# VH-VL binders against q9h9l3: the designs that were tried, part 146

Target 1, 176 residues: q9h9l3
Amino acid sequence: PRKMVAIDCEMVGTGPKGHVSSLARCSIVNYNGDVLYDEYILPPCHIVDYRTRWSGIRKQHMVNATPFKIARGQILKILTGKIVVGHAIHNDFKALQYFHPKSLTRDTSHIPPLNRKADCPENATMSLKHLTKKLLNRDIQVGKSGHSSVEDAQATMELYKLVEVEWEEHLARNPP

## First folded at step 7 (VH-VL)

Design X56 (framework fv_amlenetug)
Fold by ESMFold2-Fast, scan of step 7:
Structure X56 (fold): chain C 176 residues (1-176), chain A 120 residues (1-120), chain B 108 residues (1-108)
Amino acid sequence: as target 1 above (176 residues)
Amino acid sequence: EVQLLESGGGLVQTGGSLRLSCAASGFTFSNYAMTWVRQAPGKGLEWVSAISYSGDYTDYADSVKGRFTISRDNSQNTLYLQMNSLRAEDTAVYYCAKVRYYGSGSFDYWGQGTLVTVSS
Amino acid sequence: EIVLTQSPGTLSLSPGERATLSCRASQSVSENYLAWYQQKPGQAPRLLIYGASTRATGIPDRFSGSGSGTDFTLTISRLEPEDFAVYYCQQYYSSPETFGQGTKVEIK
């Protein structure tokens, strides 16, 4: 079967009042949790709000960061043709200005069997932190210094693996 | 006091069927996933099956898939394991256990176990 | 499936001594996904440790767990006669949940 990767991105605030989310870090891991990509990324627009408490991004990370256009090319080469797992992954794809086929996308915030395993309603959208604590007994995104996109990508892959066989079977019977 | 009481074990011939029950008390049964774990005489522990709090999701060890069915009745605080097409290697003490966290994880309370003996 | 291998198979120690039990996983397991159980003869297992290092409710502080990756340890700092038992490690990192084969702790 097709290769599978998990992705998580960190965004900073650009544009008026920092309300636009621009890619500032991207981490991609393989099925076993090994890092395939982890780079700080320089947005093409002025950074108004680093959102450091959430993103972990600081001004020093931008000094040698990979320019957005170059980083995007590298990332898309890794994602193209693969099953891509993420949590609320539409935000990551939006920041990348990228369309990934729905048939190859797995969003752990919208997988009914995963919510059932966590004893939450099928139509609920649960945070990555909540699902990881309930299903994996693992605390992620702790402290006030920002999140690790590597940690988040690894947790996302581990969550998907809990329902992979069931969900792939479901998708084969009910193509998106 | 959390209490889990298994029943339904006994002697059965190869190819036969048995239904195990587990009566739960001392906690809000409908809030927790439940599991069955077995232990063959003189051997170690083997996970058999799990069910979510609602009963909507179930999971099985490969050795029992297609033969065993886990189910629950939250109105009666009871967990079930329907065992069909029994084999000699299914001979074991079967434990009902509560899952610590709602969907998966360690098993914080166990019943006393019920012996299932499969022979010809 | 993840295979857990426990060592030694049997520990024979005197009361008051330290017991160190090993559990090795066939592939990397996060520290938050490993549990230890105690089973006394004729009894159901009892949860001792979950998340590799967190003691379950009511477990004496002489029991401690540690480790990460593929190598995990259960330590009993000062053995009591009531600690005669078989000890099992369990991973709940990936389905199916699996147990080690057990380590028997016996008093010399």
Scores: ipSAE 0.000, ipTM 0.455, lowest interface PAE 18.7, mean pLDDT 85

Design X57 (framework fv_amlenetug)
Fold by ESMFold2-Fast, scan of step 7:
Order: sequence, then structure tokens, then C-alpha cells
Structure X57 (fold): chain C 176 residues (1-176), chain A 120 residues (1-120), chain B 108 residues (1-108)
Amino acid sequence: as target 1 above (176 residues)
Amino acid sequence: EVQLLESGGGLVQTGGSLRLSCAASGFTFSNYAMTWVRQAPGKGLEWVSAISYSGDYTDYADSVKGRFTISRDNSQNTLYLQMNSLRAEDTAVYYCAKVRYYGSGSFDYWGQGTLVTVSS
Amino acid sequence: EIVLTQSPGTLSLSPGERATLSCRASQSVRDNYLAWYQQKPGQAPRLLIYGASTRATGIPDRFSGSGSGTDFTLTISRLEPEDFAVYYCQQYYSSPETFGQGTKVEIK
């Protein structure tokens, strides 16, 4: 289906003690894994903790980063009306301050058949890294340089494709 | 309609100082990173300095570090370049440019340029 | 710093001909963060292409960009009189942002 995209966001720490997760990078890929969007995003609040080990974000990425308001508008234009695939996607939507309809949302951390294929408990929340290794025999999020949101979005789309037919049929019978 | 108008160029002696201004209109200035790019007579383009939309992050070419300071006043929609310890090699047309909508570091709109001539 | 080398330095062509301009990087320009600009005498540069292959708003479809990694190309499929100008490539993957030295497209 051409009306499906996958998203992955990287967040940095803002607010008291860096406890607030603010959007600092967003990657969106189409059904075939082609990149539709990939930008560094500058939070409206002071960055306290870059969380570089996980986010891959460094101060140098902020100079030409797209302001949050502008990035949000562009991202929402891409997501609106499409089936959006993500992993623990509620965190991404929260960082975007955005509500996407549940009927068009696919969260690979909450798809029981996907966990079953990975020999994991159906109701457990498994990491993207674990599912990708088990089902695609691929290591992602390796090293100390932080995650690649493009790589994560691509892996997320490929994972969803493994259960797409089964899960779409389930959703048609059991609408959210 | 996006417009960028540079001013402040002129003739200055080596070791002197000059401040360039760029007045922006036709877009929400406070939402975009801005840059200065220069061009020596008969030569190519050289990126000089960039500043984030908020003014909190700046970057400079090695040739101007410690001598030039980029700043902005979002309340007046104005970008500045303070140039100190000027050298003959700083002689160039200085362009103010807007970083494109996607924040990519490509420059979608440019001013007309202002000529800075440094002589001894 | 990434050094961009453009070739040829000068390209002499007639209206209606195809122009192919090369830009080579000393290091990989990842994420296709490569732009092309056109500059006419006495004027500011104009953005033509960004993201290696995406035309900027208002740019005619005779302009196209291609390439990745270290080798990029700007193609003008059928030169019009207004296309005779100097063209610059620019990378924005790695700070400092750098430009090529320019390719002059001139009338034969």
C-alpha cells in the first residue's frame, strides 16, 4: 500500500534535570523504505541533555536544525490521512504534540502476532532492536554514536510487513 | 515576497572594524537560521557564518573565527555581522542568506550583497 | 572540511544544447545534503537544486540534479539564453558548509 509510512523520532532532554523528552530529529519512510523526511529539529526549550548515546544528537546538529513549529507542520502534512507505522509510537506522537487516529495507527510494540513470530510473549512490549534481530536477522542501534532514526523507521516498516495481511484483517474485524 | 537587504559595507583600512546589517521581510524571520556568504572580486562563494533561529547557536569559517561575530535581533528582523581585525583578504561582496524551510543548510533566498573593501 | 571540486571550469555551448556539470567531494556527502546555485553577473546566487535532486520552487524542469556520496551532477537538458551563468555546488552535510569553485557556462 502506497498510503502507509513509518516514522521514528529522536528526543533530547529539556526542562528540569532534562526529564522532558523534546523532539530533535524525525525520519519518515514510505512503504518501500525510501526516505520522505529526515530533519534535525530544534526544540523551543533549552536543551539540558542531548542523550547522544541514544539519540545521536550533538550540539553541531542544532545550528541548521528546523524549528519545532515548522518541522511539526511539515511532518503532519506527511502523516495526515496515511497509515502510520511506528514502534512505541505514542512517544513520537507525544513529542509531536499530535493526535493520529487509532484506526490509522500501527504500533509494532503492540502487535501480538509480531511477538509470536519472534518467540516472545504476545502481550509483552519488546524493543525494536530485539524484534529486528529476531525477525530480520539484522542488528540496529549498534555502537556509541546513537540511533539512526532512518534505520529505525526502515526496520519498523519491514517488521510491519511481516504481519501486515494478518493484522489488517484483524483490525477490519476488530476496529479500534 | 521574501526580501533581504544588506547595508554597512564600505571602505575600511586593514585592522579596522565594520558592522554589516541585513533587514529581512516577507517571512517569519525568527523561525529560520540565517547565514553570511561572501564573494571576493572575480572569485567563488565562501560561507562565512551561520546563526540558529534563536541566536543560541553560531558557527564560523576558520578564516574568520575570533574576528567576526554573527548576531540577530528577532524583534527588528535584522541579522548582523560584526567584523573586527579586517584583512585585505576579507575584501568581498557579503551576502545575507536565509536557510531553507527544511533547515538543511541550503540557502533559498539571498540579499543583493554589500561590498566591503579592505585596503592599507 | 569537505572540499568540493567542480568540472569543467568553463563550458562553452550554444542555446539548445545539453550541459552536464560535475561536482566531486573529497569525502562522502551523506543524506544527499548537496545544493546547486546559479549566479548571473552582478546578481546574487539563486538556489536551483537541494537534496542533490530536488528542484527549488520556480525552477524549470530542464534543470535536474543527480548523484550521491562523492559524485554529483547538474544537468541542463536544453540550454536557454538565460541559463548562461556560473553554477556552484554546495554541501551542507558537514560544518563548515563549503562551495565548489564554480563552473562557468558561456555562449559559444
Scores: ipSAE 0.005, ipTM 0.525, lowest interface PAE 12.2, mean pLDDT 88

Design X58 (framework fv_amlenetug)
Fold by ESMFold2-Fast, scan of step 7:
Structure X58 (fold): chain C 176 residues (1-176), chain A 120 residues (1-120), chain B 108 residues (1-108)
Amino acid sequence: as target 1 above (176 residues)
Amino acid sequence: EVQLLESGGGLVQTGGSLRLSCAASGFTFSNYAMTWVRQAPGKGLEWVSAISYSGDYTDYADSVKGRFTISRDNSQNTLYLQMNSLRAEDTAVYYCAKVRYYGSGSFDYWGQGTLVTVSS
Amino acid sequence: EIVLTQSPGTLSLSPGERATLSCRASQSVYDNYLAWYQQKPGQAPRLLIYGASTRATGIPDRFSGSGSGTDFTLTISRLEPEDFAVYYCQQYYSSPETFGQGTKVEIK
């Protein structure tokens, strides 16, 4: 029984023209949806674009934010050796500058049975908001101050639970 | 040069469905949020929907929530708007627009628009 | 949602005159997330100003934006013939993004 967590990260724009996505918040929840980690994170580079509409990040959140190097160390200690669930999780891992083993990674944007239950094409990449509304009858990302990474991580874990038995059996027969 | 080309507009009956497409070129499509803005004949601009660069986050005007779905295919540089349960008040020119580098929600490039007419 | 009210609805002026267009928000637009657009008949809107006061690429220096909080202004210092159009303000601080109803700048 390997422990399972769900993760959701928020990124801000750094670098010339704000094109680089840098980690600015990370939330991690356990199988039951309890928060294990939730911190604003200060990028090592100057923030050009807070992307506030999507990230919910504002300048005041950076005042007491955990520096990237320290936050990364804390996050990786939580993720190491666990099954990590996320939605389009490769973006989160890229922002963390981290490689998580494929065998321990579950991406709810690439689980065909989950799309099938939502009456969506199996090969389509559906948004977290759409899948959560269709399958859990719950609206997420409804705030006018940006999105909650805690709410997104919790929704992602609940979505995975809907297909966990079926998908784990599939992965046992077809190792990634 | 940056180009956004909308297609899929036309005449549709109330209660019907229509899918709009926006073909993007001249910039790295997958690096930018995209949006749909509409304008009813002789009226002002109304924001309809937006999607993040990855497609993971979407947002909708209250008037279209539950009826419209925004999506994107970054491999094909294409933005979509699936419109269901269409109403007469959805009649408008629909513009595809690119969100600017340095600001969330300011729109630096716009397509020419595609007309959607909803009648009974 | 933040409601943007533009005034006047129509501004009748002659070429060479100064145009001053107002945009008032029902609540504070923080971080100066306020843009101005120009639209000519049969054309898509064109971004003029973003961040309340920053000119977009290729926009002539006769266009300037100012203001903060709830009161914003677009100024055209000396109207050229091509400047007669409809102008919209837009806030992108709070979802949903909203536009003002527009100000038409027409030849007197």
Scores: ipSAE 0.005, ipTM 0.483, lowest interface PAE 15.3, mean pLDDT 86

Design X59 (framework fv_amlenetug)
Fold by ESMFold2-Fast, scan of step 7:
Structure X59 (fold): chain C 176 residues (1-176), chain A 120 residues (1-120), chain B 108 residues (1-108)
Amino acid sequence: as target 1 above (176 residues)
Amino acid sequence: EVQLLESGGGLVQTGGSLRLSCAASGFTFSNYAMTWVRQAPGKGLEWVSAISYSGDYTDYADSVKGRFTISRDNSQNTLYLQMNSLRAEDTAVYYCAKVRYYGSGSFDYWGQGTLVTVSS
Amino acid sequence: EIVLTQSPGTLSLSPGERATLSCRASQSVSDNYLAWYQQKPGQAPRLLIYYASTRATGIPDRFSGSGSGTDFTLTISRLEPEDFAVYYCQQYYSSPETFGQGTKVEIK
């Protein structure tokens, strides 16, 4: 109903010993879960560690990948002015080298009512996989081929929708 | 407007070599991955090879691996396909295509194609 | 590799009719990494749809794509004379990128 999107990014390891997390895939879905953006992204630095078990990224994906600067511009065009939902979303914004207003940001890893519905401690940081299984009875991130950022973005939006009315009312009374 | 202009096709004998070129204009060539797709007479489309925007990563269909080499010259806005050890089954129209920014691996602009005929 | 099978091989229709073209994948094309192309005789292919359902720039709204997983559909709601062509689906989820064998939409 409102201008709201959900985002999930995959990162690969660059820099010394692959310790730097660089953006390698970004998926964005609308309120209904339809894909607005999903691209493999080529980091400007040499990839040391694909982190394939978690990221799902392989060398073959880099052939057709979009350069970071170009991808960043298009992603920001989609995000600007919208309410952006994510899980531990600060990691995604960091990888994008982007500041999104806190008033328009919703992080499903830090919404106490969502944890409460899942019978989890309100102030704990729960994984997307756990919350999705508990609240939506859906298994995501299944298997050893890595995560689907589209699947993760869709699950994140559905989780937010469970607490949307309550949380938006809270934010209206307690602006960030 | 985006334009891709292929050249270098022609008749060649089995076992021979041929180099295709694709001149790009109307977009920032160095920002996009590029691909070659071929079509045998009266048949469907077959992906042949792709190259990243920087030229650092390449990929090939199994049928051409070891025989074809894709390369690019970003200073000249030109894509190349070096074809060696040509076989009769390589006979096809070869299209140069630009990889879409928005749909990784889909191809938004295509050249007119250049015919390669391999015979004895 | 993922094999794409298109059906029917040929659709014989009149202008104004609806065309429904199917594309089935041998394994799941995750994340809707599926595109549709139109090709007229003597011409290069033209991108119609990407991400299974997103229309490419300049493509008329009578063209629509749908589906997910292994089953995808291209629909042309009311055929125009210029729509009689061969249509190809293509997956870009798994290397190598593969195309279906094509569906010919011809005038009855």
Scores: ipSAE 0.027, ipTM 0.656, lowest interface PAE 7.6, mean pLDDT 89

Design X6 (framework fv_amlenetug)
Fold by ESMFold2-Fast, scan of step 7:
Structure X6 (fold): chain C 176 residues (1-176), chain A 120 residues (1-120), chain B 108 residues (1-108)
Amino acid sequence: as target 1 above (176 residues)
Amino acid sequence: EVQLLESGGGLVQTGGSLRLSCAASGFTFSEYAMTWVRQAPGKGLEWVSAISYSGDYTDYADSVKGRFTISRDNSQNTLYLQMNSLRAEDTAVYYCAKVRYYGSGSFDYWGQGTLVTVSS
Amino acid sequence: EIVLTQSPGTLSLSPGERATLSCRASQSVSDNYLAWYQQKPGQAPRLLIYGASTRATGIPDRFSGSGSGTDFTLTISRLEPEDFAVYYCQQYYSSPETFGQGTKVEIK
């Protein structure tokens, strides 16, 4: 078994009309759900749209935020060589401007057995909130000011654990 | 000129289902978050649901969670609200509205509204 | 959820007069994420002000917004006949987005 972590990032809108997703928070937890990293991150570009409903990010969080270049270096040191679990994780990697090997990536939005357990179509992309409610009987993303990336990363790890044995066996037979 | 045109409202029985549509024109639909806001007869405004520009994120008022589903088709410039398990208290004019940006904010353009009446 | 309370419930004024409408929040609305809307009978709401003080596109300069924290004000400096309507404040700082109950500005 390799070392495994779960990640969840929050993005804010930069660029024209705020449609470019720039990293503004990152949380990483270990297999047991303990926090390894949790920092607000300052984008190098002007923030046009905080997307607060989903990100939970506000102007006050940027005052002492870690600059993107420094945060990226810290995050990549944690992720390199580990199995990284996330939900729609391609968005997180894109915001980090980072390539993680497919063989070490686990995306809970694209694991057919997980959808099957939730009584959802195997080929559909289900939200983290929906899967967590169905499979863990837990309501996440109920905060007044958007999502907690720590809570989301912890839920993502717990979801993966439900199918870990089956999915790791599948990947051994069918390498990405 | 920005236009939002709702359709699909009508009379429905308690426990029934209805799907509302909102046809958008005059702006790049795929670049903006969209929302549904309702207004019961003679009452004030109540936010119902929101969807991000890509459709990847949705949010709902507690009163409609588990019963309503917001969705969008960016290729057709259309917003939807699927309403299931309708209750008398869901009776309202339903407005489609454009959010100024990606996710949250003020609603800069509104449709004309479509009336949904739920009765026994 | 943040509760918005508008006062007065009704303002009876004549054309040419100043209207001052208040909106009080049960909790602080940070970043000035507060908007004002106008609604006439049988019509959809129309955005007037967002960010507490920024006029929306096409809104006449007789409309102005001010305030921060828990206390916000919409001012119409010189009422025109078309301004008699119901006005709603809305916060978009904390989910769920909420509206005040409305202030009716009616002809005296």
Scores: ipSAE 0.033, ipTM 0.621, lowest interface PAE 6.9, mean pLDDT 88

Design X60 (framework fv_amlenetug)
Fold by ESMFold2-Fast, scan of step 7:
Structure X60 (fold): chain C 176 residues (1-176), chain A 120 residues (1-120), chain B 108 residues (1-108)
Amino acid sequence: as target 1 above (176 residues)
Amino acid sequence: EVQLLESGGGLVQTGGSLRLSCAASGFTFSNYAMTWVRQAPGKGLEWVSAISYSGDYTDYADSVKGRFTISRDNSQNTLYLQMNSLRAEDTAVYYCAKVRYYGSGSFDYWGQGTLVTVSS
Amino acid sequence: EIVLTQSPGTLSLSPGERATLSCRASQSVSDNYLAWYQQKPGQAPRLLIYDASTRATGIPDRFSGSGSGTDFTLTISRLEPEDFAVYYCQQYYSSPETFGQGTKVEIK
């Protein structure tokens, strides 16, 4: 019954020289890490650069991918009204062309107590891979196949749980 | 059924301008990328320009870049090609085509084409 | 840009024969980002094959596409009278989209 989900998106390069980041996969998990959504998504623009090393997206994944507009509708139905956890989540929301209320957004790349627990500067933006290794003793994004957005979303939720009580109390005292 | 109907072609002098229109029906126009492809008399197909489903992204062949502008009006289900600084080598039948996917892909439906003739 | 070269330029065959059309790319094209079109005089092109080997809706099974990397083939297993036309390959892997120069399939 918790109204909280974690999201992780993979983007490919579109536009001139592939410099624009377009949504190509989205994974959403619930509080316990169960998968609620995991689909490859077909961008509305020509894919110039699959960025496979980072995204894990290959040409074959686009063959039966869900068109962006349809995927966006499905994703927004899951996110609306829920607390959404992500890592550098502004990039995911930008790729979705979506505004989520700041009061319901939790970004694990900008939670000072989380960085403190990892012996990192509170103001630094640490990678999901680094925080997951330091705090959960788990290796993610391993190998040359690119990232697993399901794995990343699950790790992000578990990271948030480490500081949930402290951070929710902070937000209650200091509303956005 | 899917229909694409081009208009705006005609005879124009070198250095002149023309605006082509393509009226779309039979599919959700705002969900698909659109493209213009031309064919000079007796020659092969040449891709000219493409526009994303939202209109936010456009792309052009080098031969027309800086002279042609592709645009769309999703409320009117219409695609446009504004052609400026026309040259004799721009003489061709211009086809409007629907991209099979939302952003990239093959061209699954084509209009009948509209002839543009540029006088030397 | 990726240059597509089709061969032969003209293929003279009789109804009932097999037609094999080649399309070669100057750079590797993923197997899924190549299409084939048919064009008859005075008509717009018609999509036959997309993603290298998938037939478009309504296209007869005598048309098939194959190939990988830089070498692609369109095969018409048994030519019907209505199949005599010009055929174009097209890549949509890399901008700009490019077409081959065409192969004309004509009656012998």
Scores: ipSAE 0.005, ipTM 0.482, lowest interface PAE 14.6, mean pLDDT 87

Design X61 (framework fv_amlenetug)
Fold by ESMFold2-Fast, scan of step 7:
Structure X61 (fold): chain C 176 residues (1-176), chain A 120 residues (1-120), chain B 108 residues (1-108)
Amino acid sequence: as target 1 above (176 residues)
Amino acid sequence: EVQLLESGGGLVQTGGSLRLSCAASGFTFSNYAMTWVRQAPGKGLEWVSAISYSGDYTDYADSVKGRFTISRDNSQNTLYLQMNSLRAEDTAVYYCAKVRYYGSGSFDYWGQGTLVTVSS
Amino acid sequence: EIVLTQSPGTLSLSPGERATLSCRASQSVSDNYLAWYQQKPGQAPRLLIYRASTRATGIPDRFSGSGSGTDFTLTISRLEPEDFAVYYCQQYYSSPETFGQGTKVEIK
């Protein structure tokens, strides 16, 4: 179904000393984990730092990458009007230069019941890797060659499904 | 409706040069990465070179690095491959191809190919 | 570079039969960045499948792709006369992009 999707983006460093985070890959999956979107994206600015250890992005990925303007349009068409799940999702929206309605946004780094199930402090921001290992007994982001945003988006959706009923009831009672 | 029309192939001596052109129509050329893929007579496909939509990023197969230069003119909807220091093993049909979205790196439209024959 | 090995080299079948073509990678092709192409004599290749299992626009549903990691398969469920051609797999996960050596599907 198209009602709820999960997103994960990878960023590279642009601007002075590579301090600006620019979108370089985006993956979107549906409720069942099927890939709806997965593209390398060429930032409009010169890439200073690929941040390869975390992003998995290398110069080779930029040659065939989709232009930022076009990728952004495709991504926003998928996200608009849907419940969007992500981990530390404000970073993804910033890279997309997009503000998604808070009422339709679900951030697995800020869902107290999820941390509680993982035996972590409710208000702490836990990594996606940690929550996935604790709650799904699955290892993601293995090795030092960088992360797969498809894998991360799929894990994020599965994590949200663990608390979906409880959290949706909470949000209906306490609208953002 | 999408069309890629190649030209510039022919017979050239070892050590010589050729420039291939690919005229694109039926899509917004400036929005897509483009590639060259070659095929030696009776052999399989070999990726040669690719260029980003803007022309700012290029990549080459090791066998052609330093000898071939890919470029594009977005105002004329044309892709080029400048081939220098040609070798007998560069003899092949050269295809121009468009890179697709949602699977960047797969090639959704191809030209008809242009034959390059390198002889001594 | 990732080396793609296709098997068999030649597949001799009759119209109406099922064709199963294999493509094996020397290392994992992550994110299913694998495509299949069809090429007839004197013609340019035609994209059939991308992202391992997604059919390209206009491709008949008798063509299907499957697999992940290092093992990929192209299946033609019921061969039509126009399906006798050479088929190539291609990975676009790691530079340089590479093609398999091809499988020729010929009339028995």
Scores: ipSAE 0.292, ipTM 0.778, lowest interface PAE 3.9, mean pLDDT 90

Design X62 (framework fv_amlenetug)
Fold by ESMFold2-Fast, scan of step 7:
Structure X62 (fold): chain C 176 residues (1-176), chain A 120 residues (1-120), chain B 108 residues (1-108)
Amino acid sequence: as target 1 above (176 residues)
Amino acid sequence: EVQLLESGGGLVQTGGSLRLSCAASGFTFSNYAMTWVRQAPGKGLEWVSAISYSGDYTDYADSVKGRFTISRDNSQNTLYLQMNSLRAEDTAVYYCAKVRYYGSGSFDYWGQGTLVTVSS
Amino acid sequence: EIVLTQSPGTLSLSPGERATLSCRASQSVSDNYLAWYQQKPGQAPRLLIYGASRRATGIPDRFSGSGSGTDFTLTISRLEPEDFAVYYCQQYYSSPETFGQGTKVEIK
């Protein structure tokens, strides 16, 4: 049996007009929802747009943030060899400049049985907030202070647990 | 169950040094940031220092910066606070606490505290 | 640094009454990075609320937190004898982490 973790990252806008998404926070939780990692991360490029409404990142968080190169090393050490669960996780891996094997990746935004349980179209990309409310009866990402990546990672793990047995059996029969 | 046990407090002269220890059990110590919080007799709580889960990053209150050093030994599940150049104003009960999240955060479990008295 | 001001300094109430404790920040505490602690004489503080409104493990539902920005409230809906204690708010949004000066909830 392989260890499983859930990840959620927050990105800020860098580059021209803030259009580039750069990693600014990463949270990783284990199967039981215990925090394994949660650090603010300093992008190597100038931050143009904190995207605070969604990211929860403010200038104050950057003062003692872990430099990107160091944070990336720490994060990759935790992820390597584990099943990694996330929501729209390709965005997190892109921000980390990291390739994780598809056989060990679980994306709760692309699991048809999970959408079906929420009475949503199987091929739609539903938000984490919507699925969490529908299936766990919990409100996350509340208010205008931005998202908590710890809360999001914990919700993502709980969502995956709802379909874990069914989806792991599917993947065993239909390897990626 | 989560347990934090402080030791090393006592009476020390102004300008002296003390090393506080905090023995942790009941959780995976190496997965969490740790902190020291102090409370002067009859006063409120004051955050002193924090250390990341790996020990690579530390932070200090301005009042202790340059005099106190926080460290940890993950193999022994122990947190330390080395206190140098002690002043009368450092007299307080020192609490070891577990950070609920990494870095700056809320403190979900606290030790019983150890009293440090600094006099001349 | 963010300064937290708690009010009232002392709240005198009887068992069964509702207690409402205020914590005001000198600047916005974003992400609701605000916690509440209970401390009884001779004891270490106990975490009650984190994230402004989330109850910590084992905390009775009579305790609730609310608020955002600069204004936060701890409510104890129906005081029990064991609830008479000093309560501290704490922000963990900006370093250094800071605590309010405390509100003492005492028996009338």
Scores: ipSAE 0.005, ipTM 0.484, lowest interface PAE 14.9, mean pLDDT 86

